# Designs tried in a protein design chat: VH-VL binders against SHC-transforming protein 3 (SHC3). Part 14

Target 1, 186 residues: SHC-transforming protein 3 (SHC3), of Homo sapiens (Human) (q92529r149to334)
Amino acid sequence: LGPGVTYVVKYLGCIEVLRSMRSLDFSTRTQITREAISRVCEAVPGAKGAFKKRKPPSKMLSSILGKSNLQFAGMSISLTISTASLNLRTPDSKQIIANHHMRSISFASGGDPDTTDYVAYVAKDPVNRRACHILECCDGLAQDVIGSIGQAFELRFKQYLQCPTKIPALHDRMQSLDEPWTEEEG
Key: E = the ipSAE of ESMFold2; O = the ipSAE of OpenDDE; V2 = 0.75 times the mean of E and O plus 0.25 times the DockQ between their complexes.

## First folded at step 10 (VH-VL; framework fv_reozalimab_arm2)

Design y6 (from x1 with heavy chain I34M S35H; at its last look DockQ between E and O 0.54; V2 from the best seeds 0.67)
Fold by ESMFold2, look of step 10:
Structure y6 (fold): chain C 186 residues (1-186), chain A 128 residues (1-128), chain B 110 residues (1-110)
Amino acid sequence: as target 1 above (186 residues)
Amino acid sequence: QVQLVQSGAEVKKPGSSVKVSCKASGYTFTRYAMHWVRQAPGQGLEWMGGINPSSGTANYAQKFQGRVTITADKSTSTAYMELSSLRSEDTAVYYCAREYTGSIYNPSYETDYYFDYWGQGTTVTVSS
Amino acid sequence: QSVLTQPPSASGTPGQRVTISCSGSSSNIGSKTVNWYQQLPGTAPKLLIYSNNQRPKGVPDRFSGSKSGTSASLAISGLQSEDEADYYCAAWDDSLSGWVFGGGIKLTVL
């Protein structure tokens, strides 16, 4: 992954995550994102009829999830993945739906290996607090999308190990490859 | 239905090479990494290497570096593993396996990959 | 010599609970998820557990996984004759830049 890659995906919405991903073990993080996908898919009519019949995961995990936000639900969007951010825009690029700086993204998941074309990621922003954002990836793109997100995570992690740098408090400089990253910013 | 169908059993002489095929169906071939794992008689599983079929980039276990070549043909949805300079110790069942990318934790780059589908195996016997 | 260490065999009687161990290091199990594969006699391996403790569709809940530090465990409750198989733990290893498997454990149901 270089300067970025763009996919056209369907945005299903997001759901608040009431615990920091850092406070949970890896398997619990994965289970939470699977539950988030299920709950948001149930709330969006016609998102994917075949998945409406999914067997629900453990109800114990659903207590970590809060209220859904379905603004823009079902809309096709342009998702741009770079080492600086995940950027969600309308297809004509006139409106930014969300822009999540890499420092604000803690977790991404491709969901269950069962036939599921979803990608979920957990990010903080001023509008939704910490929330799990759900993407439906047309034409089997889910593995490409999660792979690209993973490469952005990996590059950022390796840069942190090699050259940790504190950036100035300027918005325009947050996309620099030298920008330090930690989940503890929130 | 996802299927990985491998080529048939082979008998080879020491010093020769073998090329095993793995034909994928029921999914988009280029979206999943493909790996090769072997199992000598009465022994455990041993990873040999894998390939990203989209880019053609392969990586190999150190033990096999220089003797193994893994390739993928996008037009036929087929992965190949070629092992050269065969020895009797290379007698084994060779499996292809599809890698699924699950979840990734950002701050420490903790990842979750696993082999969700396996081929039926190809027996290669190296005998003089 | 396997990078991940498993006992070579285990046994139990129908209805019993058996725990199978897998020991690794900080470059693999300590920082990566653990998978478990079941291999029935004469067949290819099958994914049994992923993400340390998750079961794929079709794997009964009497199979459970756990991980602590650099070690992992697979527990099988209510043993059945069909559970007789080889079981492998697996993880990615950062220092080797590759997949590593345990040596396998042959489970016998008497």
Scores: ipSAE 0.571, ipTM 0.785, lowest interface PAE 1.3, mean pLDDT 83
Fold by OpenDDE, look of step 10:
Structure y6 (fold): chain C 186 residues (1-186), chain A 128 residues (1-128), chain B 110 residues (1-110)
Amino acid sequence: as target 1 above (186 residues)
Amino acid sequence: QVQLVQSGAEVKKPGSSVKVSCKASGYTFTRYAMHWVRQAPGQGLEWMGGINPSSGTANYAQKFQGRVTITADKSTSTAYMELSSLRSEDTAVYYCAREYTGSIYNPSYETDYYFDYWGQGTTVTVSS
Amino acid sequence: QSVLTQPPSASGTPGQRVTISCSGSSSNIGSKTVNWYQQLPGTAPKLLIYSNNQRPKGVPDRFSGSKSGTSASLAISGLQSEDEADYYCAAWDDSLSGWVFGGGIKLTVL
């Protein structure tokens, strides 16, 4: 990825995730992110993919997904993906919507067959705590976005493997994602 | 609606080459990887390789390395699979399949890929 | 030989529950999601289960998938005559840098 890759996407907001991704299986993680996409799309006016005929959410998913933060919902943003972070900025680059360090991102998902234009990822930040952030990526761009996120994950993973001296066990890496967000005093 | 339409059946001699096409429609062709999977008569599915149509980068199964070439034409939204030095064992139905990237778990790099759409298949018969 | 291991055949009576197994390794099923494909006679494979246990639209809830360790299972409840088909598990393999399939299982409905 080098300096990173930048996409223009629409930010739809986020929804709080009340449970650690580490404590869940892969399928449940996927279900949570996809449910998050659905809920946020329903909440944001003009969002595509708000399908009226949704099965009632499972009690389990309802217990895991908290309140939505729709600040900046509907805004076109510049998304920069690197091995360091996912950076979300306004088009004029004057305002940072979010800067999620890669170490704080636990999970990323494309949409289901009905929501293929969406990407969701779970990150920790001081404002939203643990939340699933929803991106609208039109015209198949979602696959490029999720691909880039995947590449970032892969590169970090490889780097981790190549640095044996600092190799926390895989479980330590997973645990680091659950650490409370400490504001790096920049 | 997403559709993958493949070229018609082929009959080839041993030692010759065959090129099968897969025309994609109903989505942005360059945004999804296209793969080729074959199935010999009465046998299972065998992955041959895949291509990123945007970059043109292709990956191949080791078994077919040097003998298979997968290409993509962006202008026509068509993927191609060319297999050379044909043998009787290459007699099979060849399928193109679109790959969808689902989810990724960061700590372990557990990933989710699947073939969500398939072509109808192309029968290639290699006979003397 | 297929990288993923499946029994070659299975059978059941209508209404029965049938389970099909798929065994792999740490480089595929152990680290990647498992997909299942149904192939009806004379047709192309169809995505049946993705992401270990997710069903595409139109797939009945009689079909379910599970994964544990380096193994996966497809369960078919309330077996119907139309379920007679070949079933393949698949996963990406990091060591091979490519897709791997099970050998496929022929399911017969008696």
Scores: ipSAE 0.857, ipTM 0.909, lowest interface PAE 0.4, mean pLDDT 92
ESMFold2 (binder alone), look of step 10: mean pLDDT 90; pTM 0.928

## First folded at step 11 (VH-VL; framework fv_reozalimab_arm2)

Design z1 (from y1 with heavy chain G50R, light chain W99Y; at its last look DockQ between E and O 0.58; V2 from the best seeds 0.67)
Fold by ESMFold2, look of step 11:
Structure z1 (fold): chain C 186 residues (1-186), chain A 128 residues (1-128), chain B 110 residues (1-110)
Amino acid sequence: as target 1 above (186 residues)
Amino acid sequence: QVQLVQSGAEVKKPGSSVKVSCKASGYTFTRYAISWVRQAPGQGLEWMGRINPSSGTANYAQKFQGRVTITADKSTSTAYMELSSLRSEDTAVYYCAREYTGSIYNPSYETDYWFDYWGQGTTVTVSS
Amino acid sequence: QSVLTQPPSASGTPGQRVTISCSGSSSNIGSKTVNWYQQLPGTAPKLLIYSNNQRPKGVPDRFSGSKSGTSASLAISGLQSEDEADYYCAAWDDSLSGYVFGGGIKLTVL
């Protein structure tokens, strides 16, 4: 994943996440992203989701998700995935919708495999604080997108493991994802 | 339709090696990782390792580290599992399975996935 | 011997509800999602439940999954003779850095 991989996907919006992903177990992170996808898809007319009947969300899940932001909702966007960042731009590339440095992205998840291709990821930025961002990726593309995100996560993790002076930074990587966004963070 | 077709049954002597193939069709091969799982007669399922076909990166269960090599050929959409230094206990049915990626946690690189499609299995018999 | 423990067998009669258990630890079921696989005699395993309680297309709604703490359960309502199979729970395990299956449970339909 050298200079990055670019996809055209549909941005559906985001929803605030009131807990750091570090403070939650892996199963809970997955449940939160699934609930976030469901709530944003219900709110966006252009979403092509067909959902199996879902059970009501738990009180715990409802308490972890905050307000949604549907700015740019339903827009086709250019998504560039590199080891440095996830960059979301308008179709004409004149406006950055979001730029999430890899250190600010904690979690990524795919949607249901039998209905609609979705990818969700949890990131911090100056506009949305910590939020779960929802991408619609049609016709098998979601597994490409989450695969590329996963490759970027893996390469950075392996690079830090292979640099002995950087190994203690895993604890600091986790702390950085727990901290509020700052401009110095990028 | 997604299909994983494995090579035929093998009979091997102790100390030799075996290489099982898994030909994928009906989907874009590089979009999904392939895992290998074995099942000894009358026993349960045992995960051996996996490969990401796009990067060529493989990961192995600790039990098989050093004896197993998992590879992929993007041009033929085929994954391979080679097990060396065979013992009679390696007599089993060997399955390939396609991974569907569920979720990935960045800070410590942790993944959650499941096997949505399986090959028919390849019987490997190690005669003693 | 497996880090995921299942009873070796279970049985029921047609029409009954049966529950199949799976016990793990904080390094797997306690923090990860659980998947279930069905293996009919002489066939390859098949995905039955993913992500704790989700059904793939074609799996009837009489199959349901749940998770509590470090344990998971697969429930089969309206038991049918075709449900006679081996059932495996599975999850990622952080301490082993690998995917782990339970020992399997043979379900007999009497």
Scores: ipSAE 0.661, ipTM 0.797, lowest interface PAE 0.8, mean pLDDT 85
Fold by OpenDDE, look of step 11:
Structure z1 (fold): chain C 186 residues (1-186), chain A 128 residues (1-128), chain B 110 residues (1-110)
Amino acid sequence: as target 1 above (186 residues)
Amino acid sequence: QVQLVQSGAEVKKPGSSVKVSCKASGYTFTRYAISWVRQAPGQGLEWMGRINPSSGTANYAQKFQGRVTITADKSTSTAYMELSSLRSEDTAVYYCAREYTGSIYNPSYETDYWFDYWGQGTTVTVSS
Amino acid sequence: QSVLTQPPSASGTPGQRVTISCSGSSSNIGSKTVNWYQQLPGTAPKLLIYSNNQRPKGVPDRFSGSKSGTSASLAISGLQSEDEADYYCAAWDDSLSGYVFGGGIKLTVL
């Protein structure tokens, strides 16, 4: 990814995730992000047309998803994806919406056949705690975006494998995702 | 409309190689991975490997490691599967399929995929 | 041998409900979503169910998927003659780092 890849997408907001992704199986993680997409799209004006009435979410999913934060919802943003972070900025680059370090990102989803224009990812930050962030990606861009995120994950994973002596075990890496976000006092 | 069009049937001798093509259309070729799946006569589906056309990175099933090479040509929106050292057991219909990327887990890089579009299949017959 | 296990055959009469099973392990069905593919005679497979229980556009609601533990199931309600096909379950397998299929089941409509 080098310096990173940048996409223009629409930010739709986020929804709190009340459980650690580490404590869930992969299928449940996937369902959570897809449900998050559905809920946020229903809540944001103009996004409603894409979603056929899905079956009511399971009680389990409802217990895991918390309140939505729709700040900046509907805003066109610049999304920069690198091995270091996902950076969300206003188009003029004057305002940072979010800067999620890769170590704080636990899961990403490219949606499903009914949500092909959406990407969701779960990240920790001091503002939203643990939240699933929803991106609207037009014209099939969603697969590029999720691909880039996947590439970033893969590269980091490979780096981890190449430096086994210095890198915490996968278990330790997973634990780091549950650690509270500490501002690196730069 | 999304389409995957494969090359025609092949008849090969044991020990030879076969290269099957899969031309993609109706979407941006680099945005989706392509998988190859084969099916021997009267048998089930067997995943062979995949390629990300954007990066050129390919992954293979262990069974085919060392014998299969999957490539992609961005300029022609075409994926290729080459299988070497052919045996009679390699007689099968070979399919390319577009892979939809669902979810990815960090830090283990666990992924979720499914095949939403398939080629029509290419029959490869290996006979002496 | 297929990583995922399916019965080799099933049959039903028109209008009947038929259930097809798929059994796996913790490295695939137990931790991953399951997809189902339909293959009509002489044709390429078609996506029938994704993410355990979701239907692509154009798939009738007669088809439903479910997952529990390390097993998945495809149910076909109101069986029709056109449903005669092979059905494959599939999932990603973490241990193999690859996609795996069931052995497939031939469904006959009597």
Scores: ipSAE 0.767, ipTM 0.882, lowest interface PAE 0.4, mean pLDDT 91
ESMFold2 (binder alone), look of step 11: mean pLDDT 91; pTM 0.937
ESMFold2, look of step 12: ipSAE 0.647; ipTM 0.769
ESMFold2 (binder alone), look of step 12: mean pLDDT 91; pTM 0.937
OpenDDE, look of step 12: ipSAE 0.752; ipTM 0.875

Design z2 (from y1 with heavy chain I34M S35H; at its last look DockQ between E and O 0.47; V2 from the best seeds 0.62)
Fold by ESMFold2, look of step 11:
Structure z2 (fold): chain C 186 residues (1-186), chain A 128 residues (1-128), chain B 110 residues (1-110)
Amino acid sequence: as target 1 above (186 residues)
Amino acid sequence: QVQLVQSGAEVKKPGSSVKVSCKASGYTFTRYAMHWVRQAPGQGLEWMGGINPSSGTANYAQKFQGRVTITADKSTSTAYMELSSLRSEDTAVYYCAREYTGSIYNPSYETDYWFDYWGQGTTVTVSS
Amino acid sequence: QSVLTQPPSASGTPGQRVTISCSGSSSNIGSKTVNWYQQLPGTAPKLLIYSNNQRPKGVPDRFSGSKSGTSASLAISGLQSEDEADYYCAAWDDSLSGWVFGGGIKLTVL
């Protein structure tokens, strides 16, 4: 319960998000993550076909997404979800792909109702700035993953409501020095 | 292909109980919450409750608290709804519906869920 | 009485646009996404619109949804005879800790 839950999923890459999720309505946040999935899947061998029959994106959605980072694209990874972070490592734990503290994560989304094998989340880190990270989660695993992320968000939010000004966590120290909340929190 | 297949029609007397089943196939049963929604003749849809099949945790609409029990059997991928102390106004079609988790906004914990698949419905008639 | 308010019926002529309303409160539509279900006579409901304005694959693009404040709308353009059905809005409600549906709108074509 304290160490989190771990899944093995396929990391497809990320794409920069040029607007804060706080500045967008909920439907637009979801549309951006769906478009991010589509663009990254088209760029990664073996992931094509998941979004073959989609409408062209609006100019609004196109203007919100920036450069892709496909450095680790197509790699199987170990995803650990806890109230502290989303941690992405190679399955042998030799290499950290990303470690996103909960305070830096704004949004998580599953795939379309008719395409269910993806989870995307928007987070800030020093390498990718604000980016949407795409995970391929086969065999219905995507709903477990998004559900676990949601439980982590809920528990973190309830802890914040209890003691919002006194929480002396690692994130509070980093927040004051490195990563202010104001654009990714609502 | 996702399918939710419900048990057949039931005719019950007032004061008895009914247990409706919903067998899921084409997906991993424990990964999606299952809900029960009923519809009296000529009336609208009414949510009764739902269950997380993995944990067995159920939540019920206030109107049905104390009369409804929702359960799930992981080994058969089947959800059940039992309604007790039946009255004539419980005559309805009872649907199971699968909940899909869409999106979650972290800072204010805003959530987006919907029912993506429905069973065919089970008619329950309560009469003497 | 339903927590979400819909008119009991609506009608339109083939080829025209019809707008179906759904009114709620801050504990539901005001802070949660809205979805819409279509129920053809004698059948189970089916998902028509999710996440306020998104269509599942197979739903014609003449169906569109929108949300403003505590109200939501479903628009049907190019109305066809097969659109004759009952339409329900739905949302989660924090105050009731449960799902709420509108009372349903019976749409008649012609």
Scores: ipSAE 0.556, ipTM 0.751, lowest interface PAE 1.1, mean pLDDT 84
Fold by OpenDDE, look of step 11:
Structure z2 (fold): chain C 186 residues (1-186), chain A 128 residues (1-128), chain B 110 residues (1-110)
Amino acid sequence: as target 1 above (186 residues)
Amino acid sequence: QVQLVQSGAEVKKPGSSVKVSCKASGYTFTRYAMHWVRQAPGQGLEWMGGINPSSGTANYAQKFQGRVTITADKSTSTAYMELSSLRSEDTAVYYCAREYTGSIYNPSYETDYWFDYWGQGTTVTVSS
Amino acid sequence: QSVLTQPPSASGTPGQRVTISCSGSSSNIGSKTVNWYQQLPGTAPKLLIYSNNQRPKGVPDRFSGSKSGTSASLAISGLQSEDEADYYCAAWDDSLSGWVFGGGIKLTVL
């Protein structure tokens, strides 16, 4: 990815995730992000997604998803995806909405076939704690966005594997995601 | 709109090679893996291999290892599957299919994938 | 022959519920998501179900998927004549480092 790839997308906000992704199975993680997309889209006026009335979310999912933060909801943003981070900025690049280091991002999901225009990812930050961030990506851009995120994940994973002397066990990598977010004063 | 358009039907002799193309459009070609799946007459689907067009890295089913080569041309957004040492048993419809990434778990890089778009298929007939 | 096992055929009458099974192992269905593809006669396969139980846009809700253990199932409710097709389950297999398909089921609508 080099310096990263930038997309223009709409930020719809985030919703708190009350459980560590590490403690959940893959299917549950996917369901959480999809439910998050649904909830945030319902909450944000003008969000494109006539979410057909999905079956009521399971009690389990409802217990995992917390309060929504709709600050900056509906705003067009520049999303920069790199191996280092997901960076969300206002179009004029004057304001950073979020800068999520890759180590703080645990999960990403493309939208359902019904929500193909959405990308969601779970990240930890000081403001939102653990939250699922929702992006509206128009004109098929969502697939490109999730692809880029996947590539970033893959590259980091490969880098991790190539450094055998410093390869923390998978368990250690997973634990790092549960650690409190520390601003690297870079 | 995403489209996968494959090359036309091929008739080949045993021992020869065939190269099938799959031209992709409507999306960023390099961001999605392209796979090849074949189907012999009256038989099921058989995965042959896939390629990451960005890296050029290809994976193959063991059955075809050493006989199949999957490549991608970024400039033309075209994936290719070349099968050598053709046999009568290689008579089949060959499909290219785009792999869609659903979800990714970062620490382990566990992924959820499916084939969301398919080419129309290319019939390859191997006959003496 | 196929890594994933499916019955070769199934049949039903219009309006019936039909269940199609797919059996695998811990290296595929047991640990990975299952996808289902529909193939109409003379056509390319089409994605029918992804991620075990999710339907793409345009797929009727009478199609449903489920997974338990090392097995997956596709259920078709309110069977219609247009449902006559071949159905394939698919999953990634960690042991093979590749995609595997079921043998396919030919569904006949009587």
Scores: ipSAE 0.788, ipTM 0.892, lowest interface PAE 0.5, mean pLDDT 91
ESMFold2 (binder alone), look of step 11: mean pLDDT 91; pTM 0.932

Design z3 (from y1 with light chain S51E; at its last look DockQ between E and O 0.50; V2 from the best seeds 0.62)
Fold by ESMFold2, look of step 11:
Structure z3 (fold): chain C 186 residues (1-186), chain A 128 residues (1-128), chain B 110 residues (1-110)
Amino acid sequence: as target 1 above (186 residues)
Amino acid sequence: QVQLVQSGAEVKKPGSSVKVSCKASGYTFTRYAISWVRQAPGQGLEWMGGINPSSGTANYAQKFQGRVTITADKSTSTAYMELSSLRSEDTAVYYCAREYTGSIYNPSYETDYWFDYWGQGTTVTVSS
Amino acid sequence: QSVLTQPPSASGTPGQRVTISCSGSSSNIGSKTVNWYQQLPGTAPKLLIYENNQRPKGVPDRFSGSKSGTSASLAISGLQSEDEADYYCAAWDDSLSGWVFGGGIKLTVL
């Protein structure tokens, strides 16, 4: 994933995430994003998203999601994925809808086997604080998108492990390893 | 329609090698990792390793390190598993399976996935 | 020996509810999601349950999964003769950096 890759996807909206991803185990992070997909799809007219027969989420899981924001809902956007950021632009590229630095993105998830057209990611920024953003990626594109996001995460992680000039001095890094690295708190 | 079609059954002598193919269709080959899982007669499933076809990066279960080579050919949408220095205990059905990426945690790069489609299996018999 | 422990067999009669168990550790089931695979005789495994308790399309709702601590369970209600198969739990294991399967449980429908 060098200069980045661009996809045309549909932005469905976002929903507030009230807990830091670092404070949750991996299974809970995953279920939060799947519930977020379900809720945003229910709220957007014309979205794919009747998730019949999915088991009800726990009360804890349901309480982690806050209010949705459906600005730009249903709009086709250009999504550019690079090791630096996820960049979302309008179709004519005149407006940047969002630019989430990789350090500010904590988690990404594809849809389940019944909703394979979705990708969700959790990011923090000054405007939306911590939110889960939902993308609809038709024609089998979702796994390409999540794969590219995963490659960006992997390359960034490996760069920090292998290049001391991009990481604080060893002593500082050892002390910071007691606190999980996260983008959720800014 | 996603399909994984494996090469036919093989009979091999101890000490030789076998190379099993897994041809993917109905999806973009480079978007999904492929794992190899084997099953000896009357036994359970055993993960051998997998490959990311886009990068060509493979990983292996410790038990098979040094004997297994997993590769992918993007131009033919085909994954391969080669097992060398065959022993009678390597008699098994060998499956390829496609990995669906569920979730990825960025700070520590932790990935969760499952096997959503399986090949029909390739029987490899190792006998004198 | 399999890293995840399942009883070797179970049985039931049509219409019954049966429960299939799977035991692991903190490096796998305790921190990772559990998947279940069904293998009918002479066939490849098939995904039955993913992410602990989710069913893919085409899997009837009489199959249900659950997880508690380092243990997982698969329940089959309204048992049918076609459910006679081997059932495998699976999870990623952090300490082994790889997939681990249970030893499989042969379910017989009497």
Scores: ipSAE 0.492, ipTM 0.739, lowest interface PAE 1.4, mean pLDDT 83
Fold by OpenDDE, look of step 11:
Structure z3 (fold): chain C 186 residues (1-186), chain A 128 residues (1-128), chain B 110 residues (1-110)
Amino acid sequence: as target 1 above (186 residues)
Amino acid sequence: QVQLVQSGAEVKKPGSSVKVSCKASGYTFTRYAISWVRQAPGQGLEWMGGINPSSGTANYAQKFQGRVTITADKSTSTAYMELSSLRSEDTAVYYCAREYTGSIYNPSYETDYWFDYWGQGTTVTVSS
Amino acid sequence: QSVLTQPPSASGTPGQRVTISCSGSSSNIGSKTVNWYQQLPGTAPKLLIYENNQRPKGVPDRFSGSKSGTSASLAISGLQSEDEADYYCAAWDDSLSGWVFGGGIKLTVL
C-alpha cells in the first residue's frame, strides 16, 4: 500500500459497540457491523436508501450496539487507508474527523445485499470509545475500499509474522486492542 | 461492470505446459485476489490456487504444488495460470474467479471471501 | 473425492421445495462461511449464496441458504424449470489452507 490509498467517500457516523470484538465469533462480528450499517443509515437523513424493512435485529445485537454518534454524518470525506491507519479527513484536509491506528481497528466488513455501497469498521478511539464507523462508498467503490482495508490488515499480519521476536502472542495483540488508547505523550 | 475474460481453448500434448490468461475489468485489479478453479468433464469444481495481484503472492492447492504457477500483471490487469507437465487428467475447463472480500478480522486476518465473478472458462485438452 | 460431501443428484417438480445438503468438518464448514454456486449446463459457475445465507443481487428469494454445525443446506422453493443445474457448496478449509468444494449435485426438474 506504500503511502496508502485515498478514496472519496461519505461518512455516515458511528455507533458504539459495547462488547469487545475479540469476545465474539466471526459470524457475530459480521452481523454486528451489518446491523450497525442498517441503524446508522436509518438515522441519517438522505441515507434512507431502499432499506427494505429488515427483520428486527436479534436481542443480542441490540444489546451490543449502543448510541450513535452522527457528528459529520453525510459529509464527503477523504479516506486514506494505509498499513498504519485509516485516516478520515474533510475534503480540504483541514479537519481530521478520525485517525484510527491500525492496531485500534478490530474488524471491517462490507454491507449486505441491501447495503452493498457501505463499508463498516470497528475501531477504538478516545472520542467514540469502541465504535463501528460507517462509510458510504458509491459507484462500486465499496469493493475497492474493503479490499484496501483487507490488504492493509494482511500486510500488517505478515509483518507481524516476520518479526517473531516482537510477536506479542496473538493473544497479546488482541489484548492491546482492549487496552485503553494511552496517548503516548511523545 | 466487473468482467473476467479468459483466453481461448488450448490443445496440448502430454508433458507440455499451458498458460491461461484472465483479463479483469470493471474494478481495481489489485484490490482483489484471483483464484483458479478447474472442472474436468463431468466432474466437480476443483480449486487450484490464487494470487493477490497487489503483492504478487500466490497460494496453491497441495495437489498442484510445484506444477502450477499463478501470476498477475498489474499493467494489463491480467492474471495467468500456467500448468506444466500436462497429463490427460488435466483435460478440463479452467476458470478464473474474483475473490470478493466480505469481512476481515484484525489482527488475526481471519477473512470471509467468495467468488463473485467468474471467467467464461478455458477448455484445455491434453491428448496424445 | 471432494472434501465437502453433497448428494450426487436431486429432483423435484415445478413448484416444489427442494433442499440440497452439504456436509463438511470443523476445519471448513464448522469454522468458515459457506458459499453456493449454480452452474447451468455449459456455463461458468455463478454465485448463488454467500456467507451461509446471503443472496447476491439478482438471485431470487426462493433460494435460501442455512448452516448448522458442520453442515450447510441450500433450499429452493417454488422450483422452476430454469433451476435445473448443478449446485456446488464451497468453503475455505483451514487445514488445507485453500478452498474446497462439494462434489456438486445435479438438480433435475421433472
Scores: ipSAE 0.823, ipTM 0.901, lowest interface PAE 0.5, mean pLDDT 91
ESMFold2 (binder alone), look of step 11: mean pLDDT 89; pTM 0.916

